# Designs tried in a protein design chat: VH-VL binders against q54fm4. Part 2

Target 1, 189 residues: q54fm4
Amino acid sequence: MSTAPSPTITSPTQTSPVVINKSLICQDSTVSNGVQIAIGTVLHPRSSIIISEGAGPIIIGENNIIEELVQIVNKSPEPMIIGSNNLFEVGSYIECKSIGNGNVFEPKCKILKNTIIKDQCSIGAGCIVSEDKICENNTIIAQTQNSQIQTTSTLPYDHHSSIHMTHLELLHKSIPLFHTIKKTPILEK

## First folded at step 1 (VH-VL)

Design a7 (framework fv_adalimumab_6cr1)
Fold by ESMFold2-Fast, scan of step 1:
Structure a7 (fold): chain C 189 residues (1-189), chain A 124 residues (1-124), chain B 107 residues (1-107)
Amino acid sequence: as target 1 above (189 residues)
Amino acid sequence: EVQLVESGGGLVQPGRSLRLSCAASGFTFDDYAMHWVRQAPGKGLEWVSAISWNSGSIDYADSVEGRFTISRDNAKNSLYLQMNSLRAEDTAVYYCARDEYYDSSGYYDWFDPWGQGTLVTVSS
Amino acid sequence: DIQMTQSPSSLSASVGDRVTITCRASQGISDYLAWYQQKPGKAPKLLIYAASTLQSGVPSRFSGSGSGTDFTLTISSLQPEDVATYYCQKYNSAPYTFGQGTKVEIK
């Protein structure tokens, strides 16, 4: 069945949801001065967000998951802007111009200089997105036996969003139990 | 067994060219990134160049950029280094090395295995 | 570029001694650090990766520690076969820079 039950004014006992009202930045992560990170974003131990000498700021949106050994590096004098609800899996290297929302970067993928990744894209493990490339919404890049292929996703975004939020909620519950966390970098001078 | 064997080294005059080869066996060559590392006589290790599994990502040390070209032929399980405009300071043992994966739970780039090396001497 | 500096450049120790070698990155590199052993006339051999993970087949007397900018390689009980030059290396993003090396000799 496709519809919810009719509403009634009752007060059933409800399990409290996990509230995401701040970012979690593990003590063992490396974050350059000048990086801005919005609420909900999680940096696992040994992740890195680095602004090179003379480069512009890195601005990261809400509810991103940045896993161990991920490197996000801005070497450009222009700002690097990353949206919300993106998943960067272990060891991915990000040197883009901009990233939108709801993207998945699988392990060890490399996103090279001046690249634009829009929304709901999936970059496969070990894949390389070349310099100056633009990935439109719902682009899938995947490895084959001898090369990379590019297709367009037909999966609904709501499905991906639900999985991402479940993962994020589990991280907000579990990481503080096993790792020392630091507050988000406060850029208030 | 996993093995890398370098060849093509020798004595060459300054300003000339030389091409090194590295033959891989015992693993799926096109699943791995590959590196060239050199070592001048009595000196330390210096990373020279890297190439991804599909040749989509190529990097060079500043000291060789514009003079050296890394390439690979996955059908032949071979890695190459074309060295142009050679200088006395390019004299070194040249090693090829494979990028290794940590395991199925994570990916990390360290060098294992290494070849035995091939000596390049640039001298008049 | 990130510089990798090792200390000391050389050391002499006795069999059974605890030996510590340090490696410093000029900028943070997380745990993207490997240690290699090179015996005279031979190719380098991987000892440790991800700063602290011991490579299969490497004796347990070798250990690594550190993160960010400061790293150490420890040999808990030096053996004659450990005479070699030891190199640290940053990896995962170019350049894949090596430290200058630390030569370990027996007295």
Scores: ipSAE 0.000, ipTM 0.440, lowest interface PAE 17.4, mean pLDDT 82

Design a8 (framework fv_adalimumab_6cr1)
Fold by ESMFold2-Fast, scan of step 1:
Structure a8 (fold): chain C 189 residues (1-189), chain A 122 residues (1-122), chain B 107 residues (1-107)
Amino acid sequence: as target 1 above (189 residues)
Amino acid sequence: EVQLVESGGGLVQPGRSLRLSCAASGFTFDDYAMHWVRQAPGKGLEWVSAISWNSGSIDYADSVEGRFTISRDNAKNSLYLQMNSLRAEDTAVYYCAKGTVTIRYYYGMDVWGQGTLVTVSS
Amino acid sequence: DIQMTQSPSSLSASVGDRVTITCRASQGISNYLAWYQQKPGKAPKLLIYAASTLQSGVPSRFSGSGSGTDFTLTISSLQPEDVATYYCQKYNSAPYTFGQGTKVEIK
């Protein structure tokens, strides 16, 4: 499914709920040995999850959306732990210590070494979260002219979580139609 | 009731092949990594091979690399171990075991089958 | 590969005694360590995971401690049904190596 100038192509009407009972890993993605990914998480083509030489495992929870050109890299001997229902948008770079639940990482943001991102945070496009920083629940980081600012979200989480689940359900229906899913990949260790 | 049941063990001659099966029931099989672990008579436990829930990651112990092949069929809730070029030192009870791979699940191997005996002898 | 070494190889103790078994990894494995109990002729049973977390249904007399390279399993008051061989196992990454085992018997 795609959008064209003429004619317009739309998604078929869903007749049954989507059952999310496994992860979807596209064939063009790169995943190191030692990476653990929970049910429902979607890896788009050209995404990467990499364990550097001598580094600990990467453990990723349920129902995450990891888009094209996203790089998640563990360079630490300690495990990197990522929770559930997070959205990593195109080109974001993640080298955190841990990430909680329901976070949004907007395009090309960078999360640097030993950071902790808790829950319901929003990291703006192109923003950088510096080494060793802790982002408490509901933190918003956004770019202004010549600076980054940090504030706290006052928006209800329920609306955002509904959008995330709708997006995830659409991906579980559409990705297998247009992309090859890994079944017996040979991964470089 | 959560269960793993191994089958396919028996007496085989050195250099021959044998295929082990493990039938899973009582849990969502495709959520979990699965392992094969063996134990030679009177010896300790030796991890043999593991396969992730989606078959995207497969690992072997050095002692069996290139000879054994682990696979799974999630539609049939089944785990397999194809054993080629068998040697006397492969004689052991072979267990299948349910692993854990996510922070939401129990770590370690929390469900084990009863084991199936493989004897490699001339 | 990371080597897992247990001590002692065997021990004999009386009912009610405190029993301690140690496990050492040749390199750091954080808290990715499990302990198993195996009775003669039976499959292993998971006792402890994440170095110190007790598996559901396991008696509270069992406890685990340690992090990095040095780990211990303790049975606070040995019971007759605890006669078994105990194994540690690393699971931070493949290979998921077991220690050689510690046989626990009653005097």
Scores: ipSAE 0.000, ipTM 0.454, lowest interface PAE 16.7, mean pLDDT 82

Design a9 (framework fv_adalimumab_6cr1)
Fold by ESMFold2-Fast, scan of step 1:
Structure a9 (fold): chain C 189 residues (1-189), chain A 120 residues (1-120), chain B 107 residues (1-107)
Amino acid sequence: as target 1 above (189 residues)
Amino acid sequence: EVQLVESGGGLVQPGRSLRLSCAASGFTFDDYAMHWVRQAPGKGLEWVSAISWNSGSIDYADSVEGRFTISRDNAKNSLYLQMNSLRAEDTAVYYCARLGYRSWHPFDYWGQGTLVTVSS
Amino acid sequence: DIQMTQSPSSLSASVGDRVTITCRASQGISNYLAWYQQKPGKAPKLLIYAASTLQSGVPSRFSGSGSGTDFTLTISSLQPEDVATYYCQKYYSAPYTFGQGTKVEIK
């Protein structure tokens, strides 16, 4: 047992608050004017967040992880709203209406226009969520042979949150060692 | 291929000190928390100590707190365990283990272990 | 600190038998429980994490269940290569406490 207080590092196992004091936006990422990104969100190199000509803003919450070659594109005149604690894995394509919190988008999945993904959903690698679809909380979409199946998650929310925060912690350490980082202001008021 | 190789074990007298090393290869060492786990002959596994990726968070089992010191050198891809005031009950195989990353594997890779024998 | 208790301490079963090992935490640990297999003279191998998720490459005859304080490892059809000592472990935060182990032998 240590009598000294634990260092204040982002850790979901501690009673101390999560300490993420800025977003990390790699210099070689592409972010359109009009995109709003809240504290703690990480954009890997060659990720892109693009507002098409005449489209509405993209508003992204806290502590999201947006990996290399991920494309988030708003082509709609309506705002695209993305919540917090989401993981967008390499090469995923996002053209949704809205995304909630704590979702995982596995590599090369595609989320097509006007979709709504709520909370704690897992979209499998290479899967396609068709236009206008609504994924309720805890939806799992997985690829099997030449078809997709949909089921409901049996894994507790705490498990997903813990994986995400560990991943985010490692990225906040590793990315600045190898990439030039843009300074990001807090844009949401 | 991920590899962890322990070294530094041997026979040591009670009250003396010994330092163990773990050489890591095949992954980005400074992105992972590292642990020491021991196993006395014929007994079960006992977690000994943990160190975070940047050495900012360090934890010890009650049985070794104040006697053992965990450290790491990220430039050398090495983990260390400095063991002071050794007792017969510290006799064990000492394993180096990596805490898993994205897949949430608690100890996804282990070294083969190094034997420490504390006897007079 | 949270204590981890396994039962039984040892068991002997025949090839093809269904084997169950239990692990109890003295306080709730949600699903932050892992199972390891250790063969004589070898380092432990991760079998199951998050109480019920099978590690890649582990045979489907192994399964885990439980949440909170009570957990079970099941081997649906025991094979000769499954002779080993099995350990549960709470993880996520220190201390990373192991159970005392269960030795599985073939009759």
Scores: ipSAE 0.000, ipTM 0.445, lowest interface PAE 15.8, mean pLDDT 81

Design d11 (framework fv_durvalumab)
Fold by ESMFold2-Fast, scan of step 1:
Structure d11 (fold): chain C 189 residues (1-189), chain A 121 residues (1-121), chain B 108 residues (1-108)
Amino acid sequence: as target 1 above (189 residues)
Amino acid sequence: EVQLVESGGGLVQPGGSLRLSCAASGFTFSSYWMSWVRQAPGKGLEWVANIKQDGSEKYYVDSVKGRFTISRDNAKNSLYLQMNSLRAEDTAVYYCATYKGIWRGYSFDYWGQGTLVTVSS
Amino acid sequence: EIVLTQSPGTLSLSPGERATLSCRASQSVRSSYLAWYQQKPGQAPRLLIYGASSRATGIPDRFSGSGSGTDFTLTISRLEPEDFAVYYCQQYGSSPYTFGQGTKVEIK
């Protein structure tokens, strides 16, 4: 087996500050016409944001992190609205009605049709949020051996935002060094 | 080659002051949150402080608030911990560490070898 | 502050055996902010798992993490001689960031 060592980094040593003034969309991502993506949001290679034939637009807010193999799909004639500062981890599938701010979607979770995820929710790895479900602020969904449980988080939003922005700033610095970035942001005509 | 090298540790009397330094090389220091973590002899790990990339945000464990100050100099790739009003319970090996960075399935979590601070009469 | 309690305090096993280490939080922790570290005598800690289940770069497949909410587990499927060490869980979702007290995995 071949695994890159932890000390290997892609960003060269530099002291210049990172400026987040644009969305960062990798050329290897798939984004439908009609998707709107706000400033700061990062789409990793092999991520997909798809508007199905006859479906409404997908509107994504600021500073979201959308990782590899994530699929965000609108199959509804109504718009899909996603807020800001959300983290979509590898392989998660999103077919919601709306998502608020500061949520974490752990690897390979599935958010099914017409769901509403509000703010500061954490959807556990491999968990499935059923159709039409509403997750109130600070909801944690976790998988046990025999079932899926739901509880409430006590994590403060400001602390979460600081951690998220650290990750986002690193991505804005490192991704352009190794990947071709789309020159025209989806929000610009 | 990624390196974090701590220095400035030593023996100090209670009530004294000490400044720890951490010299970073082999990675983009200015892109990482940095941390100080300590470990008392024979005990577990205790997080002490974090500092944002540009120095604008700082977080401390309650036991050191008002006594310790974390700072950084990105032009020199250096992290600092100013320790004032030292107490016997501050005796520990102090580690310089990056806060966890994630990029495209690669994790970046680097630690120095530590510097010993002994607070004793 | 979130208190992390690890169990057992000491786990005595032979090479080739499976090790299961528990970390329980005093209040709910988002899985995204739970990590596991390995520390050998005289050495700095080494990150094994971040986000409760994601292996850090360079960490062998025999290490795996699971859990969410208040209950987290680190599993070493088949102990190698180099795996005898102290293991710490850490939450980094709420200030102050806290570590568990550690589980020592030692040779039987």
Scores: ipSAE 0.000, ipTM 0.528, lowest interface PAE 11.4, mean pLDDT 83

Design d3 (framework fv_durvalumab)
Fold by ESMFold2-Fast, scan of step 1:
Structure d3 (fold): chain C 189 residues (1-189), chain A 121 residues (1-121), chain B 108 residues (1-108)
Amino acid sequence: as target 1 above (189 residues)
Amino acid sequence: EVQLVESGGGLVQPGGSLRLSCAASGFTFSSYWMSWVRQAPGKGLEWVANIKQDGSEKYYVDSVKGRFTISRDNAKNSLYLQMNSLRAEDTAVYYCARDLYWGSYDYFDYWGQGTLVTVSS
Amino acid sequence: EIVLTQSPGTLSLSPGERATLSCRASQSVSSYYLAWYQQKPGQAPRLLIYGASSRATGIPDRFSGSGSGTDFTLTISRLEPEDFAVYYCQQYGSSPYTFGQGTKVEIK
């Protein structure tokens, strides 16, 4: 067997040769009826997206990466809206009101009820965003020995977006080789 | 623009100690993991240690465990490497490097010019 | 630890020629976790490629990376005078992060 010959980003405009034209939802993930997932989003094995009894829908945008043991749960009668290009790392718990674009949720973090996370935020491993909080664009939350600290990122979004898209393209190539994919994506109808 | 400036290198006898500093500017230092990477004269690169944004996690290559201590001061935008019980094989140019961590990605996008540590009798 | 072996040790070429540099891992390395760096004498290393094939910001498109498993390649399609340097591969999928020994690209 030969190695892959083509790079994923080949031009100065960061144009990738890989076209993402579907979502990848692993068969052993759990997704409630009423969840809408846009094109490109990847659900790893043992992830769950759950609408509680009497709760509103969950609407998830494009090109999100939802890793193993991640739980996204809507317990509110209001819709939960999640944007695009977000990375939810292993074991994170999400019970927000809304999440924007380009956010990173590090392993085992918890986003509690009625929170709003806007764009390009990073929530550190094991950190808890308490109920009703609003994280403005570029917010970083990190755990110290005694407490959580909050700062503002000056990282370029274009750089983060490029890294995320490369990761997503690699997942679209590799996941179907090792996992059974659901036949009917929720938003393909 | 991003700048990393190392200092504190010099000539030291075996068993001696030295403290390296790295002054960061042009980015939010507290938002990044940071690393020390060394290069022995005429040899390749060797990762030495890294430290999480808030200082809560530190990792070392086995050959320096118990002898080297990485630390940071986010208020001063500074990274440090305390080197104790120095050996001849620790002789190298020591680079301060910025770790860009976004989920599964962890690589060194900016490097300082390096500071030379020579351990010799 | 994963050992990265680069070949050739020295590559002697003229400007305008194509350079092909190899990096072989002792164990399988996910392409997510392979980077290439350029180092000129007296200078710090410069990131060229991450994730085996993704160009870093500001890197000219004559630089490309490929490969998976244990075999990775850095290609410079048309050497320019400023490209004569030492090149290092690095894996960052497992601690300790390890580098190859380097390939020196020199003028013939």
Scores: ipSAE 0.006, ipTM 0.451, lowest interface PAE 14.2, mean pLDDT 81

Design d8 (framework fv_durvalumab)
Fold by ESMFold2-Fast, scan of step 1:
Structure d8 (fold): chain C 189 residues (1-189), chain A 123 residues (1-123), chain B 108 residues (1-108)
Amino acid sequence: as target 1 above (189 residues)
Amino acid sequence: EVQLVESGGGLVQPGGSLRLSCAASGFTFSSYWMSWVRQAPGKGLEWVANIKQDGSEKYYVDSVKGRFTISRDNAKNSLYLQMNSLRAEDTAVYYCARDEGYDFWSDYYFDYWGQGTLVTVSS
Amino acid sequence: EIVLTQSPGTLSLSPGERATLSCRASQSVSSSYLAWYQQKPGQAPRLLIYDASSRATGIPDRFSGSGSGTDFTLTISRLEPEDFAVYYCQQYGSSPYTFGQGTKVEIK
């Protein structure tokens, strides 16, 4: 619903285990030749993963969630490496050197060139990680009214991992019910 | 190349009806929410209605609720707007537009527009 | 309903000059979900900027957007002859979607 007050969106009820044995790439997403996407990763409609002319490949690991309007762009001749279990929320722009595992990129954040994001980091909505920066494990970046602040997470990884996998399972169940899926080869470990 | 082509506009008397059509090509029509946006002569833009990919959800601006019906035919790549009980204030160029943004959160802007079809409600 | 107010109503400039167009919202626009469109006489609107600052495909880099909350700006760094048009902002952070009344950029 676009014009009435937005409803709460809930995932379908599941009664049996979901088996994740392929990536799930929506028909209207854009993926350049030379992009590798590992098993379980979900690309929502209108997301894009782009290799610029003369740039190196983009290699994306397992079980990532890449939401609508997310742009992942490699403009560097070096490969861009993205790990597993990352959540890229709507409209985030990613032009990193590398991203590790279990990170959350909140809506409209920008990760600029040659940046390294390690593991279990949380980049707040609208935040900008400047060029050449390194975010160590468990880094939290959040926007205040006056400035962007950086702290360290105290949440255990197991808690985050459980939430992510539940979200991923629900997406593998629900997205094919509402969106046409690209015919893409399964990328196995 | 994305193309949207509207048709069905014309002159109609107050209380009358018109059905607008929009023919879509160059993209997977069934994967997008679609909207109608109108513009009264010499005035600004007003969003009118949108429709979900499968036609299961439809939303309207308050001024047209109960009078206008949006629909789609994915097999024909076509969007429609049935306009009943037309009023002088419905006089406008009606644009077919492709919704871009969140599917689940219903937050859309319009990335492609048709050339519009003029609806005149007079006398 | 969020009301968008654009200013100025008309901006008279010469080619080569910088244009700065404002869009103010009556309430905070969630997630900076604000778009800018260009419309030339007799033509359909053309998307320029979405999400307050993201440039649409094919749009020249002289166009830039900024802002958050209630205050948004469209900047054209150096006006070209083809840039003289009406510009509209649109919010999609709250239902119903609303447009500003437009700013006309005209040649001096």
Scores: ipSAE 0.000, ipTM 0.458, lowest interface PAE 17.2, mean pLDDT 83

Design e2 (framework fv_lerdelimumab)
Fold by ESMFold2-Fast, scan of step 1:
Structure e2 (fold): chain C 189 residues (1-189), chain A 123 residues (1-123), chain B 109 residues (1-109)
Amino acid sequence: as target 1 above (189 residues)
Amino acid sequence: EVQLVESGGGVVQPGRSLRLSCAASGFTFSSYGMHWVRQAPGKGLEWVAVISYDGSNKYYADSVKGRFTISRDNSKNTLYLQMDSLRAEDTAVYYCARGLYYDFWSGYPFDYWGQGTLVTVSS
Amino acid sequence: SSELTQDPAVSVALGQTVRITCQGDSLRSYYASWYQQKPGQAPVLVIYGENNRPSGIPDRFSGSSSGNTASLTITGAQAEDEADYYCNSRDYSGNHLYVFGGGTKLTVL
């Protein structure tokens, strides 16, 4: 579902869900050969997804938002697997082993090599997730003036999912008005 | 008309090797990802391996990784599965199946299947 | 590896509606595809994505999804619909990319 469902109502109710059934890849983005991107994912201008020489593929799931100046780079011979419904905000640097679903990477954070970020994590602006670290579900990493702190979120995922889908719908409406979109291959039936 | 025809199945002893082939016709083979899926007698379907349209990317089920190798020859419109170190639990009908162009990793369909070839691993 | 759970059997009377369900955490992020298999035959794709039918599949077949559950609905079941039905989805476990449900045997009474 693209939007949260309406509650059951006694009177006749018509809902008009917005269906996202294609990716939006801006022409000014850079995507290496061998990168796979699932339906709904949005790449803003000047974002990049790069497979380094001799590295394995990058596989990205559905409905991700990858903002300007984000760099997702695989330097490992192993594949990098990114799930669905993740938000990568401006200037974040991602060199992970894997990322699950529903994560938020705030502006200019850095996810270093061989890290595993599971589900529903929030990595704060400017924070650095060190090499080989594993972030379990619902991990929050935030930057204070002098240090990073780590806590666990208690908010339900369905709440965050609704906000993410609303953001995706806005981007699918607005980005084509301001940017040239790369032609994606059509699926052959 | 899309056609996929498997061959190479048979009876083999444990620890031996066998190579399966799948001959494709009726579509542009080089534009599609291809899969192997197996089914043990009386059991359900189990995904085995996938290969990208250009042969550059390959992924395997945990149960076969390190023992099986998927490959393709786009000039011959043929998919292969090299099966090494065979075990009794590999006994199954092996199907080749066509994946969708571009995003065959995201759980989208195996839209056409071959008739299958039976592999029996038994002493 | 992630698991997709299906009931092993379900029955429906001729002309009635039946719903076959598939549950698993991967369905929160990926759509299920559904396959019909008759004895001695290869599987046939009947639904993919949320609710797309391949050419040649009757309109009585439809799909839906919500949360961790995907459903295949057959409205006005016919005798020829008697078969095993498998759901399939993307797996989050490393390089093991796809997982099938255990299958549901549909009997049309």
Scores: ipSAE 0.006, ipTM 0.451, lowest interface PAE 15.7, mean pLDDT 81

Design k1 (framework fv_alirocumab)
Fold by ESMFold2-Fast, scan of step 1:
Structure k1 (fold): chain C 189 residues (1-189), chain A 120 residues (1-120), chain B 113 residues (1-113)
Amino acid sequence: as target 1 above (189 residues)
Amino acid sequence: EVQLVESGGGLVQPGGSLRLSCAASGFTFSSYAMNWVRQAPGKGLDWVSTISGSGGSTNYADSVKGRFIISRDSSKHTLYLQMNSLRAEDTAVYYCAKDRLWGSYYFDLWGRGTLVTVSS
Amino acid sequence: DIVMTQSPDSLAVSLGERATINCKSSQSVLYSSNNKNYLGWYQQKPGQPPNLLIYWASTRESGVPDRFSGSGSGTDFTLTISSLQAEDVAVYYCQQYYSTPYTFGQGTKLEIK
């Protein structure tokens, strides 16, 4: 009975779903006043979302994963809009105009000012997306010997979507066990 | 009790429409992606469509894209599949299936299925 | 699309003996970033919906007897039933969830000799 239901219990009692009813913002992350973060998005310790003096707001969608040492900075008077289901890995620097959905920013990549990253793009570790660049859906930017190349992804978005949501669920379960979370509204009262 | 119950199946002529429902109970419905998986008589399993827990993301098998619409109503704890422009090849038992984890796309809970027959 | 191919299409095994079912994917379902194989196994008894047995290629679902085990990586996977019981007579399906469409194998019918 301790690990499995007895024959008299008709439903499994051991499986408990993770409830994603709020964003998770670690206490030692830095978030400027005027930043809007939708439900499910996770900010790891030492991540930062910064609105520079005189700059417009930063609006971040649902279920994004923003890892340690990631910097998202708006220096533009216009709003910075980031969509949903994006993964920003350790140390990436984001100073875009907008980002869509389902993108992966690998460690220490840099997205420079006024760029537009649409959907399902993958920006390789240490790669730099130059100012004013537009990355269409399914763009892959990767570092080779001596150069940075651009190709189109052959993997369907659902591949990354499935992996991303599994990762997000694990973070919502594990992070509160080891880190202090900033106060956020709970859907249920 | 943790269960999924499909309804809405039946006999339809080619070119017709049908709406399937799946009533969920015993778990937090909005926390899980939901799926439709079909099985033609005597054949294997065939994934049809998925919808995220929030309803903000949907995906479809190429064979049904543009004809079928998956949707959900969190207040009613119900999943739907609107099937349009039905073909003989759509004849199958349609199962409602729940993701094991949020967005995992392997399925720990299945309904009993509802039979859709497309025939003249 | 990732095509899943099972072998054999059917097999008969004596009670108490080992049953082995194979599954091949047309491309790797191993995701290098998390080192997980996006592969599951289902059991379907006549007139019933499928039941999840194994996920992540080798993790047994809660409540599934330990005689069921999964193994393999990349493109080649195996479901093993160490000591066949009468209630194990069913069709078994592998499934990849690496990318859409989430495809199943054609199924392997397991019968008692």
Scores: ipSAE 0.000, ipTM 0.466, lowest interface PAE 12.9, mean pLDDT 83

